# VH-VL binders against Jasmonate-induced protein homolog: the designs that were tried, part 10

Target 1, 185 residues: Jasmonate-induced protein homolog, of Atriplex canescens (Fourwing saltbush) (Calligonum canescens) (p42764)
Amino acid sequence: MASTQAMGMTEQQKKSVDEMVEKATNMGVNVQAQNSAVVSMINQTNVSMTFNENHNWSGSVVGTGYPKSIPTKQSRQFIHQGDAKDGSQGAVVYYGSNANGEPCGWLLAWCAPTNVTPTKPNRVYVDCGAQSKFDTISWDTIKAKLDVGPATTNFTDVDTETTIAAGVTSTGSFASVGAAFGLST
Short names: E, the ipSAE of ESMFold2; O, the ipSAE of OpenDDE; V2, 0.75 times the mean of E and O plus 0.25 times the DockQ between their complexes.

## First folded at step 3 (VH-VL)

Design o02a (from o02 with light chain W90Y; framework fv_ozuriftamab; at its last look DockQ between E and O 0.03; V2 from the best seeds 0.00; counts 0 for: pae O 4.3 > 2, placed apart)
Fold by ESMFold2, look of step 3:
Structure o02a (fold): chain C 185 residues (1-185), chain A 121 residues (1-121), chain B 106 residues (1-106)
Amino acid sequence: as target 1 above (185 residues)
Amino acid sequence: EVQLVQSGAEVKKPGESLRISCKGSGYTFTSYYMHWVRQAPGQGLEWMGGINPSGGSTGYNQKFKGRVTISADKSISTAYLQWSSLKASDTAMYYCARDSGYSYGTWFDPWGQGTLVTVSS
Amino acid sequence: AIQLTQSPSSLSASVGDRVTITCSATSSVSYMHWYLQKPGQSPQLLIYDTSNLASGVPDRFSGSGSGTDFTLKISRVEAEDVGVYYCQQYSSYPLTFGQGTKVEIK
């Protein structure tokens, strides 16, 4: 299920993250600067997911950017490099389908402050549901929720039977964000 | 069909400059790293370095750092390998290769046809 | 840098023979890739991540191994399999290739 695996990144996800960081570093990306977010997303649904959009509050994606698709039952990763003032803070939306073939969306947002402290921790926010839910996104509203959010969270949309779980932990000098995009059925 | 087409063979003298090219087609050029691999006469394959054509960031095998420059022009889907001053030891076949490893691995598919560079006085 | 040593350096086989090529690394690697460079051609990918066939590669090719020792096998070699085979690692930079194994078919 999505909620269980997202919080504890599998050994294969961790290995894929390590390889991505090594590749990015050797291609000129400094992932260790300013609390970058290293994000791994698992597609636990039965169809491929496609990238719809992103939003940035601070920092920017590096390397080859956001994965264009996430094949069914596979994971994909990206690095969002933090900036000196506010670290890495951003969001992504992926589209797919539920068990009934209905169009759905999954939203993941993260906050990785430049200097993680007990009073300024890494945070995540998630949402999912019908694809139309994501036609009109208030990024200010999501940011407000993210700024008071936890390090781990999940959400299930009853109407579409979609679910999403995410967690963020500190790994060395960067934030490790794991997310599972899934179905509740 | 994904294709990498390299510039033609070059015959140069030591001390001359040279830029060879690799044009990608049939795929989104900026979505894949591009690498350069050399093969000296009668020898095996040696990784030289690569480039992210989206942002232009590069990585080099330390052996070739400072000896060559890797660059790209994404507006024409072309990567370049450039020497400012060739040596006879630069005589080799040079391949470009698309990095088909997604976010985590590096394996090369496809490869260009190769550009033979001969440096002799 | 991780050095990769292939064995044998050269071999001659008849059509239908089983061919085994090994690749030994100087330190542990996570995965091994394999390429074939046919005479006068560029290298082509055969196997990625140790055991996955590249698209369009016949299933007579297979790969296995872990740690420092990896193998490529051709279950029933064909005349078109002539060329030099290279292993490649990506666990440590710089990326490195094996020295090559020349396969002749007669």
Scores: ipSAE 0.261, ipTM 0.691, lowest interface PAE 4.1, mean pLDDT 89
Fold by OpenDDE, look of step 3:
Structure o02a (fold): chain C 185 residues (1-185), chain A 121 residues (1-121), chain B 106 residues (1-106)
Amino acid sequence: as target 1 above (185 residues)
Amino acid sequence: EVQLVQSGAEVKKPGESLRISCKGSGYTFTSYYMHWVRQAPGQGLEWMGGINPSGGSTGYNQKFKGRVTISADKSISTAYLQWSSLKASDTAMYYCARDSGYSYGTWFDPWGQGTLVTVSS
Amino acid sequence: AIQLTQSPSSLSASVGDRVTITCSATSSVSYMHWYLQKPGQSPQLLIYDTSNLASGVPDRFSGSGSGTDFTLKISRVEAEDVGVYYCQQYSSYPLTFGQGTKVEIK
C-alpha cells in the first residue's frame, strides 16, 4: 500500500515527458487539431502495454481512438477532442507488467481547459501500481485529485516498482500532454 | 522570508512512538514538496522521503520504508515525520527541507534547523 | 541507487587558497547540487544544477562537471567556508548525497 508520489520528477523523467510533449505538439500541428488535447505516451517498461479503459469528463477521443497497445520502448499518440465549455478532460489506463512480471497498471488523467488561465490551469494526475488497483476505479476520486493537480507530476509505486510521469502544456490551439510509463528499477 | 521551523529535541526510549514537525512559512506551503533528511551522529546526509502537501502523496527511500511515516497538515503549513516504534539506531538529527526544484529537479532549499532525536535505554 | 563519492574526504587549506572538491557518481547524472554544512548548523545550498549559485552564495564558489564527474571549486577560501560539503543527485531515486568533504582552515 506504500505509494511514492512525493518524489520530484527525475531528470530522466523530465526529459521523457518533454520529449512526449514535443511529439504531441508536432502531431497536433499536423492534424490541425483545435480545442483538443494531443496525448503522447511512451512505454519505458520491458513489455508491451495494453489499453484497458478510459474515462471522459469532457470530450472524447477522435480518429482511430486510443492506442490498443504501446510496444516496449515506443510511444503512441491520440487526440482527445474537448468541448467548447470545459475543454479536454479525460483519463486512460494501460496494463502491463513490472520487472518481475507482476501485472501492473498505469493511469494518466489530464485537464486541458479551453482557455487556460492562472485560475484554470492545465492539470495532470497520474497513478500506477498493481493491476488490481485499477479493477474498480473511483473516477470521482480521480477527478477530485485532477482538479487540484499540477501541470506536471509523477508517481512511483514502491511495491511494484512502477513509475509514471506526465506534463501538459498549451500551444495556443491545443494542449500537449506527454507521459512516460516506466519502472523505478 | 522562507523559513522552516522544526520541533524541539526529543529524548526517547526504544519502542516509543514519536512525531516531529516542520512548519513552513514565507511561501505557499502546498506548492513545494517537503523532504526529510537524516544525519546520524558524525555521519553524512541521507534522504528519507518526501511529501506533496497538496494531496498528501508521499515518497520514501526504500531504506526507511515501513519504518517512518511522512505526513502533512496544509492548514497549518506543517509536515511531520513519525515513528511507531523507535530504535536506538534512529538516533540522529532530522532535517526537513523544501524541494526548490518544483516539479522537476530536486534540490533542498531552505533547510529546517533540525530536530535531534536521541533514542536510548 | 546512484552512489556519490567525494574527494577528498577532508582537506585543510589556508585562507586565500584555491579549494577543489570532486564528486564521482556510479552512473551518469545530468546535474549535481552542492551543500555546505557549517559546524553546528543545518546544510545550506551552495550550487544547484551543477553550476548555478544559490541566492546569497559568494561568487568565489563555482560548480562544473558532467556525466559522472562533478567539481566544486572555491577560488579563495575564507574562514567562514569551514564545514562539510556534500554533493547530491536527483537523476534517480532514491536521492543520494556524497559522503561529505570536511574543509578546515589552517
Scores: ipSAE 0.027, ipTM 0.667, lowest interface PAE 4.3, mean pLDDT 92
ESMFold2 (binder alone), look of step 3: mean pLDDT 93; pTM 0.951

Design x1 (framework fv_iluzanebart; at its last look DockQ between E and O 0.05; V2 from the best seeds 0.00; counts 0 for: pae E 18.1 > 2, placed apart)
Fold by ESMFold2, look of step 3:
Structure x1 (fold): chain C 185 residues (1-185), chain A 123 residues (1-123), chain B 107 residues (1-107)
Amino acid sequence: as target 1 above (185 residues)
Amino acid sequence: EVQLVQSGAEVKKPGESLKISCKGSGYTFTSYWIGWVRQMPGKGLEWMGIIYPADSDTRYSPSFQGQVTISADKSISTAYLQWSSLKASDTAMYFCARHKGRFGELSYGMDVWGQGTLVTVSS
Amino acid sequence: EIVMTQSPATLSVSPGERATLSCRASQSISSNLAWFQQKPGQAPRLLIYDASTRATGIPARFSGSGSGTEFTLTISSLQPEDFAVYYCQQYNNWPPTFGQGTKVDIK
């Protein structure tokens, strides 16, 4: 289906996102994370993914930073520490290939407010497709979508047959973000 | 007061086009999905499709894909349902409804409903 | 699509009696189910969401239960104003789907 009409999150995507949220939660508890997003990503493609870039609206990555690669069928994690006022709000882009060997990208963005309320909930935004799609990124456009976005979402790019799903939830004093980077075939 | 107000009843002939409206007030229009539901005379409710007005992300039930167009103008807090060529079988009551989930969440039912727009196609 | 099947099609109940309406899903929908009431000539009204949570302003005589594939709406003491058609709707899987309705006729 085109990006205008998509089916809801598949059962496999739900399971994968839930597993990644659980991994993020366990990590956040173990390190006693505070006012942060703990992010867990799984690479469900057939090749290793490499880090391309990040963007911050508030907060910054801590510890060992963004994983430089995510091997096929494996997961990697990072912690993004939030500001006192606006929490953790950021994005990452990873590059890989689709089933035909074409260069592709996967974008994950999150908003984890310092204080989650009904009017300021945790949110995610996702995108994927040909690698060239990420040569020109409008971070203002993504922020606008993120600011009104859901806690759980997915996207499938019909042309490259790539897909991505993500979810976010609160655990105590931090948010757990889980994402699955994959292929729709 | 949170409400959805729909445009008035329509009497049309087969082959004519039609665009009906649903105006939201009393809440942040762009933060909720707006859906459309058809009810044919004497029949039950049929979910047609839904739109997220902030970015016009539009999704259709398979049985309505290609049969209608759902759109929104967020600057005036209004969603639309549109036919390019009406059929007699389009005679029905059409409701718009706000999905209960906030900020794009789809996990709840429809909590605010418009009053309905009766569309009669004479043939 | 998830098929929602309601039973009975029509229920005739005396005022003051308990009415029990059933809704069955073709696949598990967890607790992602809503109940709506529709009176003649009116828009539907949300009664219950998440299978058992009453919407704001809904009288306590309405209650919902169930999970998975089997769900029940109970009206503990039917009032004359409860004459209506009742619909269940799942929102677990895309697209959301309605049951065909149960008409409650007051004796």
Scores: ipSAE 0.000, ipTM 0.453, lowest interface PAE 18.1, mean pLDDT 87
Fold by OpenDDE, look of step 3:
Structure x1 (fold): chain C 185 residues (1-185), chain A 123 residues (1-123), chain B 107 residues (1-107)
Amino acid sequence: as target 1 above (185 residues)
Amino acid sequence: EVQLVQSGAEVKKPGESLKISCKGSGYTFTSYWIGWVRQMPGKGLEWMGIIYPADSDTRYSPSFQGQVTISADKSISTAYLQWSSLKASDTAMYFCARHKGRFGELSYGMDVWGQGTLVTVSS
Amino acid sequence: EIVMTQSPATLSVSPGERATLSCRASQSISSNLAWFQQKPGQAPRLLIYDASTRATGIPARFSGSGSGTEFTLTISSLQPEDFAVYYCQQYNNWPPTFGQGTKVDIK
């Protein structure tokens, strides 16, 4: 079977992403995360997810850094401080397993420009599937896809029955990124 | 002071309905998950489920799914655990507990506990 | 679900002695483990979370260690108020599950 982008975000995914965006927004306001991307991720699988790697095109994570793990049915947040010129642009990969115990990975990439405009909007890109898919990531390829990415997106890997959805919005002071890591079953 | 105060002990018969309460104070009640834990007489702890009071997002352990109902009234900072029809096997101490996570996340364990509600079900 | 097994069932120690409690998971739970203390007639109290992080207000004599499937709670010097039942809990896999508990009593 082949991996394919979902024809559209499910209502459940939309709800989850919106909730994560809200959590990110609340966190950002509370900690005064100006000129940053505040990211909230929920693990909707039945096992924990573990941090694998990240990539920075612009900016870096601050505070406690990337969550080392995301327990099942829980969410975690982090703040990515943007560069003055290019804003916050980064990606993170978490490993877990699908319903059958097969090792899988989830990738979230985001772009939050310093000055959001119609020609420089907030963007997200997502991917998931077998863990081997992420052994060697072409970050240039990911960047290219991110550069033309929408404000909300989703992807489902049919082979592993994994799915991911994400959204990004601007609060005026910072960008709020929400993501839901899940299973398609 | 952050605390959870539970309703008093209950003595019931099989088949009766029951709703016990857990009231939070000293913190923003809507911002933290509330969980329920069962402890049968002389036995260990059993995780039942949780609720996020702000939006009533409720999640159950599979063992307790359909057996009980967890709810909340955020206007009075109270969470509830209820049975539609009690069984003798429901006799136990029931604890509510706040989860440490903020901003709606579930994380880092159960850091504040109610004093417990003893439920006795017998003919 | 993940089965948490604690040992021993009962640990008899004298005041001032070291107490070592074990908790084993049926499969790897990374470091997503908490320890609780429960005294007779009281609610449980959080001692440790994330396997080794002490909760606020917990004395330094309590320490947690381990990862994967084997975990340990250590009380370096047992105080009179430490005689209680201790539970471990995993939150790595849904649903969260407790061990059966270890009773620490006076030798």
Scores: ipSAE 0.015, ipTM 0.587, lowest interface PAE 7.6, mean pLDDT 91
ESMFold2 (binder alone), look of step 3: mean pLDDT 92; pTM 0.936

Design x2 (from i11 with heavy chain F103W; framework fv_iluzanebart; at its last look DockQ between E and O 0.05; V2 from the best seeds 0.00; counts 0 for: pae E 8.0 > 2, placed apart)
Fold by OpenDDE, look of step 3:
Structure x2 (fold): chain C 185 residues (1-185), chain A 123 residues (1-123), chain B 107 residues (1-107)
Amino acid sequence: as target 1 above (185 residues)
Amino acid sequence: EVQLVQSGAEVKKPGESLKISCKGSGYSFASYWIGWVRQMPGKGLEWMGIIYPDDSDTRYSPSFQGQVTISADKSISTAYLQWSSLKASDTAMYFCARHKGRWGELSYGMDVWGQGTLVTVSS
Amino acid sequence: EIVMTQSPATLSVSPGERATLSCRASQSVSSNLAWFQQKPGQAPRLLIYGASTRATGIPARFSGSGSGTEFTLTISSLQPEDFAVYYCQQYNEWPLTFGQGTKVDIK
């Protein structure tokens, strides 16, 4: 299935993403996460989400690694250390379920260049839907979409009634990525 | 001034019901979690559960699930802890404490505490 | 649930000396760790949250460190008012859980 990125978040999504960005920023400052992407994700579904897989185009996760789970109504954070040349570029997929108990997945991808410029901005790409949608991910396709992605984005899968929103900003020392994994109901 | 004020000491017999209260003031009550903590005489702190007053999202420790009921009335900035049938083993000091808001989670800790409510249950 | 284990159970320290308290989690709690101080007849007081951030009004002599499963509360120079019981608490996962406490008394 093809993903369609939607511009324009709901007010609630915007608020959630902003809070996650702030949380990421605070974490990054406290741990001095220079040349990294600090990612904060909130699970706004009713069940725990579990880590499925990740992909690194540039850089790698550091510290405690990717959160193995994101409890319901909680957020988790991780730091992705960027490459000196290409910055932090990665993606992570979490599995969960929608309101009906249907297995679903959420995908967050980010690009935080070492030197953010108008031609090399911070970018995000998101996707969600039935878990089967993520059985075989074309990371090249995801990368292509990420490369032209905006600083803030969202997506809603109508079939599973799942939604995801994300934003990225630069603090000068590192990038703060905020994401909200949710249900559209 | 931000504060939590708890109801007064209680002396009860086994089998009796009890509902104690925790009233917040000086802040937006509905926007902060209220947790309950038990401390038996001469013992440590035990986390019982927590409620988000705005939507009444309530979480319990497994040890206290089904043993107590946590509730809140945000219209009067009050949280409650209640027993349907007290036991002698419920004798303890009970504290309420606030946590930061819904999506801020608990990252800023239990920064404001009530003064505690002593509950004594004896025959 | 995540089990929090504090050590030692009792720490005897002289005024002016350094006190080091340990807290271990049965599994990673990231940096979602708080320290509390409780004096007899009083409610607990928040000292540290986020493993290393001092709460408002907490003296600089209190510091927290650690991440994952190992955490430390340090009192650089123990003051008379610091003799109390200290608790760690994780808020990384439901349910929240406290350590059993460390009593800091006068040597």
Scores: ipSAE 0.020, ipTM 0.641, lowest interface PAE 5.3, mean pLDDT 92
Fold by ESMFold2, look of step 3:
Structure x2 (fold): chain C 185 residues (1-185), chain A 123 residues (1-123), chain B 107 residues (1-107)
Amino acid sequence: as target 1 above (185 residues)
Amino acid sequence: EVQLVQSGAEVKKPGESLKISCKGSGYSFASYWIGWVRQMPGKGLEWMGIIYPDDSDTRYSPSFQGQVTISADKSISTAYLQWSSLKASDTAMYFCARHKGRWGELSYGMDVWGQGTLVTVSS
Amino acid sequence: EIVMTQSPATLSVSPGERATLSCRASQSVSSNLAWFQQKPGQAPRLLIYGASTRATGIPARFSGSGSGTEFTLTISSLQPEDFAVYYCQQYNEWPLTFGQGTKVDIK
């Protein structure tokens, strides 16, 4: 792992994350979501992405579960229902390929507390890179980073030229999470 | 007591390399983000970047990307800020600071600061 | 990146009186806002985080308020040790950014 890329979203990433947050918001409103994270992800790579793994710290996915694939240039959504005490806190990993055909992974983690407060804000954590980076995941380490992370962030892995951006905001009784899985340019 | 202790003041010439240190004690050093802040003479505070020492996950402010290297050695609870070739414009006070927060505590802020390292670069 | 703008640049206040410092963010930072105090030759000291929560050991005369884009630090009864430069900082997104500072001088 060990990417040292600068923080700061590109204009394309900002636009894509905002669009995905809006999609999540519209979905959450339509289904009258409560105490949940509504997650929308767009695949901005050149190949289809395949679901690899999830982790739950609090809450669980509802409905038909996590999208098994995300086709190139398309978005997919899911709803993660929170527990009464700790809300929705989870992560997903999707696999795909970079521009050179090398196997890669994208990780999105979120924390959507039942009640957002100044000391319990919405947060996201993102990571990407070679697929082997995700062979053994320390979920305790991911949670530690997530707990002090921002509401909006990105990451670029210089070795594989992959990138990911995500944002989360509260919308009424649920959180809207938007993410863009992509390639750096 | 949680502390960050930085290496001493440096007087250098342009073109020289430098690595200054920030040693943490009294807490689980590897499990907290630690960042660097520059303050040029008579100026305000500038956040330079951050590292998670457990796995060396390092993220820079765009203003400092490529100009410095942030690193850590968790086995000795120490973070570093490094220049390969100093410029006169690198003359400043440099602080390290811990970002507050850990598993089970939901908070954020730079709660513990090192005492600062004055770097003077002059011809 | 998010630009933090503080006002006034300098504030002259008599001991025992109230000081009010303003901080504006270029976009919403929710309540992810901290205040720091810095005296000459010293490291910054965390006063407030979460816009309004006092850090451990900070006297009750320091209070913070606001959310979104507008924030205020109030020192209700200024003490001699409070004459310093005060910085706001957002931590809603990286890179973290500081305001340019407000110097609180004795009148």
Scores: ipSAE 0.026, ipTM 0.660, lowest interface PAE 8.0, mean pLDDT 89
ESMFold2 (binder alone), look of step 3: mean pLDDT 92; pTM 0.949

## First folded at step 6 (VH-VL)

Design k03 (from i11 with heavy chain S107W; framework fv_iluzanebart)
Fold by ESMFold2-Fast, scan of step 6:
Structure k03 (fold): chain C 185 residues (1-185), chain A 123 residues (1-123), chain B 107 residues (1-107)
Amino acid sequence: as target 1 above (185 residues)
Amino acid sequence: EVQLVQSGAEVKKPGESLKISCKGSGYSFASYWIGWVRQMPGKGLEWMGIIYPDDSDTRYSPSFQGQVTISADKSISTAYLQWSSLKASDTAMYFCARHKGRFGELWYGMDVWGQGTLVTVSS
Amino acid sequence: EIVMTQSPATLSVSPGERATLSCRASQSVSSNLAWFQQKPGQAPRLLIYGASTRATGIPARFSGSGSGTEFTLTISSLQPEDFAVYYCQQYNEWPLTFGQGTKVDIK
């Protein structure tokens, strides 16, 4: 097997995730978000990315909804309002292409509990690769992985040369989620 | 009742290949991440990587990327750690561990460990 | 990756005395920190997760505290079976990382 899967954030990815978390925090403060996940995503690929689908385990997107597209080298934000018991738990999938023009997908899932405790921490799960990987998603499987997830993570799919990094942190009464969708080339 | 049982000790020469196993019982094996941890003689613990057996989603720590292959066969509730060409520096105890977490459960993390497989690589 | 540093490397105490073990993270890990006990020839055993929550079956004499970058494991009255190596481990960020261990030995 020539292809491998890798983790480990570069300095650029750490900086990008931190910048996105900051954008999410600023938006959340500006709109006085409460019991929500404020999500900021940056497209670091060479083409525009398009929204494909979402999933809600608890809560739902509010306002203008999910950004329909994220232009190359630009960021977009959304707010996902949590329910009173379990908070904001959701996922989004965006489609685009890699350096070779092959169709690829990027998946971001987050869990931002109503009350963050040591046994109910903020969590993220990320995945990326060929678009076909996301044609039929098992949301139960994603949830199981998310539930064990860290607050900060990344993933690189060597076969498609795609990468994704994300982090989540609490900011007062809401969570700030930052994500960078990119290429490893 | 929940257990992870690892294969027995191995003595190998540099350049040889090796595949060790970790078999789960007493729970839904395919539904929990299984991680591998290295402990070199007299040293601490190093997380190598992790696999979700149901879909074989595998992730490696940067230090171990390209050094080993992690795989699983959910039909027999077994995870594997494999080397194509062993080095003397691979001499260590290798542990597998279940990574557990569920929203609303009391605890997260590596709650169940295998007994370890001692790998000795010497010329 | 996040670097975990434990101190002291070796702690010599008498049975019945209190032991205090320290763990420092190179950056904030919130409360996403676990403590493990390892006895010679055995696999690690989970003691504490979420910085301060005891795992199932762990005696009350074990307690954890801290958040962010500084954490402590306290054993209030050491029993003979508590002489072991103790590791802290962060799970705030993947890859998961462990401290280098503190050996609790008989004085």
Scores: ipSAE 0.699, ipTM 0.882, lowest interface PAE 1.5, mean pLDDT 91

Design k06 (from i11 with heavy chain K100Y R102S; framework fv_iluzanebart)
Fold by ESMFold2-Fast, scan of step 6:
Structure k06 (fold): chain C 185 residues (1-185), chain A 123 residues (1-123), chain B 107 residues (1-107)
Amino acid sequence: as target 1 above (185 residues)
Amino acid sequence: EVQLVQSGAEVKKPGESLKISCKGSGYSFASYWIGWVRQMPGKGLEWMGIIYPDDSDTRYSPSFQGQVTISADKSISTAYLQWSSLKASDTAMYFCARHYGSFGELSYGMDVWGQGTLVTVSS
Amino acid sequence: EIVMTQSPATLSVSPGERATLSCRASQSVSSNLAWFQQKPGQAPRLLIYGASTRATGIPARFSGSGSGTEFTLTISSLQPEDFAVYYCQQYNEWPLTFGQGTKVDIK
């Protein structure tokens, strides 16, 4: 089993990804089919974050599902099993608070083809800010942005002082997606 | 068919404000990112930032955050680049470009470019 | 940000000759690299994306290769219209960054 992590992951996140892969394999999930994404999220805010919503363009979450919460300063992982044709393409939204206690949201979208090529690369799109920004999401709009996104990105919303960084890389066995949900302060 | 047309050359003094435009035609303008690129005289290309006109989602290069404002009006298929107070160092050619891509197709962007707007800032 | 470095700064060649242009990234950009051509007084023109895929309408004499940190643009038999400045550009991460350019000049 190969375990290569996205750029910017902490050593703790890398170990947690390895543990998630092992746990999922023991539950009968074939992470090594080169048809999945292993997603690791670290909460760098001062409060716990709560799962709000997901969307699937290709594939679906497997194993233990989306983490319901991510405690402050901790990481959580999930596995998204890709479609054989288009791979793993999905998004998650978590809610929390900024330094002033205002409700905020963080959105991570990823595209991880089973067979990455120069014309079918790994991609991410991220967004964060006031929670109200995510009350009604146009998933078609997010998909359009994701389709021209980079493999590694970060964004800071100046008004809420929230930040989000993410990257995606192929390991040969699965795609590794890392994200940090944080504050600019 | 698909094209971006930019506003004409500008000659300004330091401290003045300026807003230049980039108008798209021949495609669904609101559905593709528009980026801005600066080229100082005799120098290379610098990416300034990008906007998605449908929802005005705007991303800036760190070196241009706070220096300029990027905006768009999708009802007239136009993107804008604006300065509140120009400096002599803002003298440059400014290009807009469409970022086009789709999974399994053209995976990159900046396939269509405006002709450029020359901005000269001098006393 | 990722720094892109091109070499040489200027390449002097005769029509019909082969030109080879280099581009180096300060960290891996996978195959997320594009090449642009710019002629005096004109906007840049997309030549190649994905390191090696020619954009629509680009002549076969233009080819790109490489991955990771080292990339090459080759023009197999230079035509008079090919004398221009060429830029490489990474799109692996935002902000997008360009090399400083290589000027292909007549010998």
Scores: ipSAE 0.689, ipTM 0.874, lowest interface PAE 1.6, mean pLDDT 89

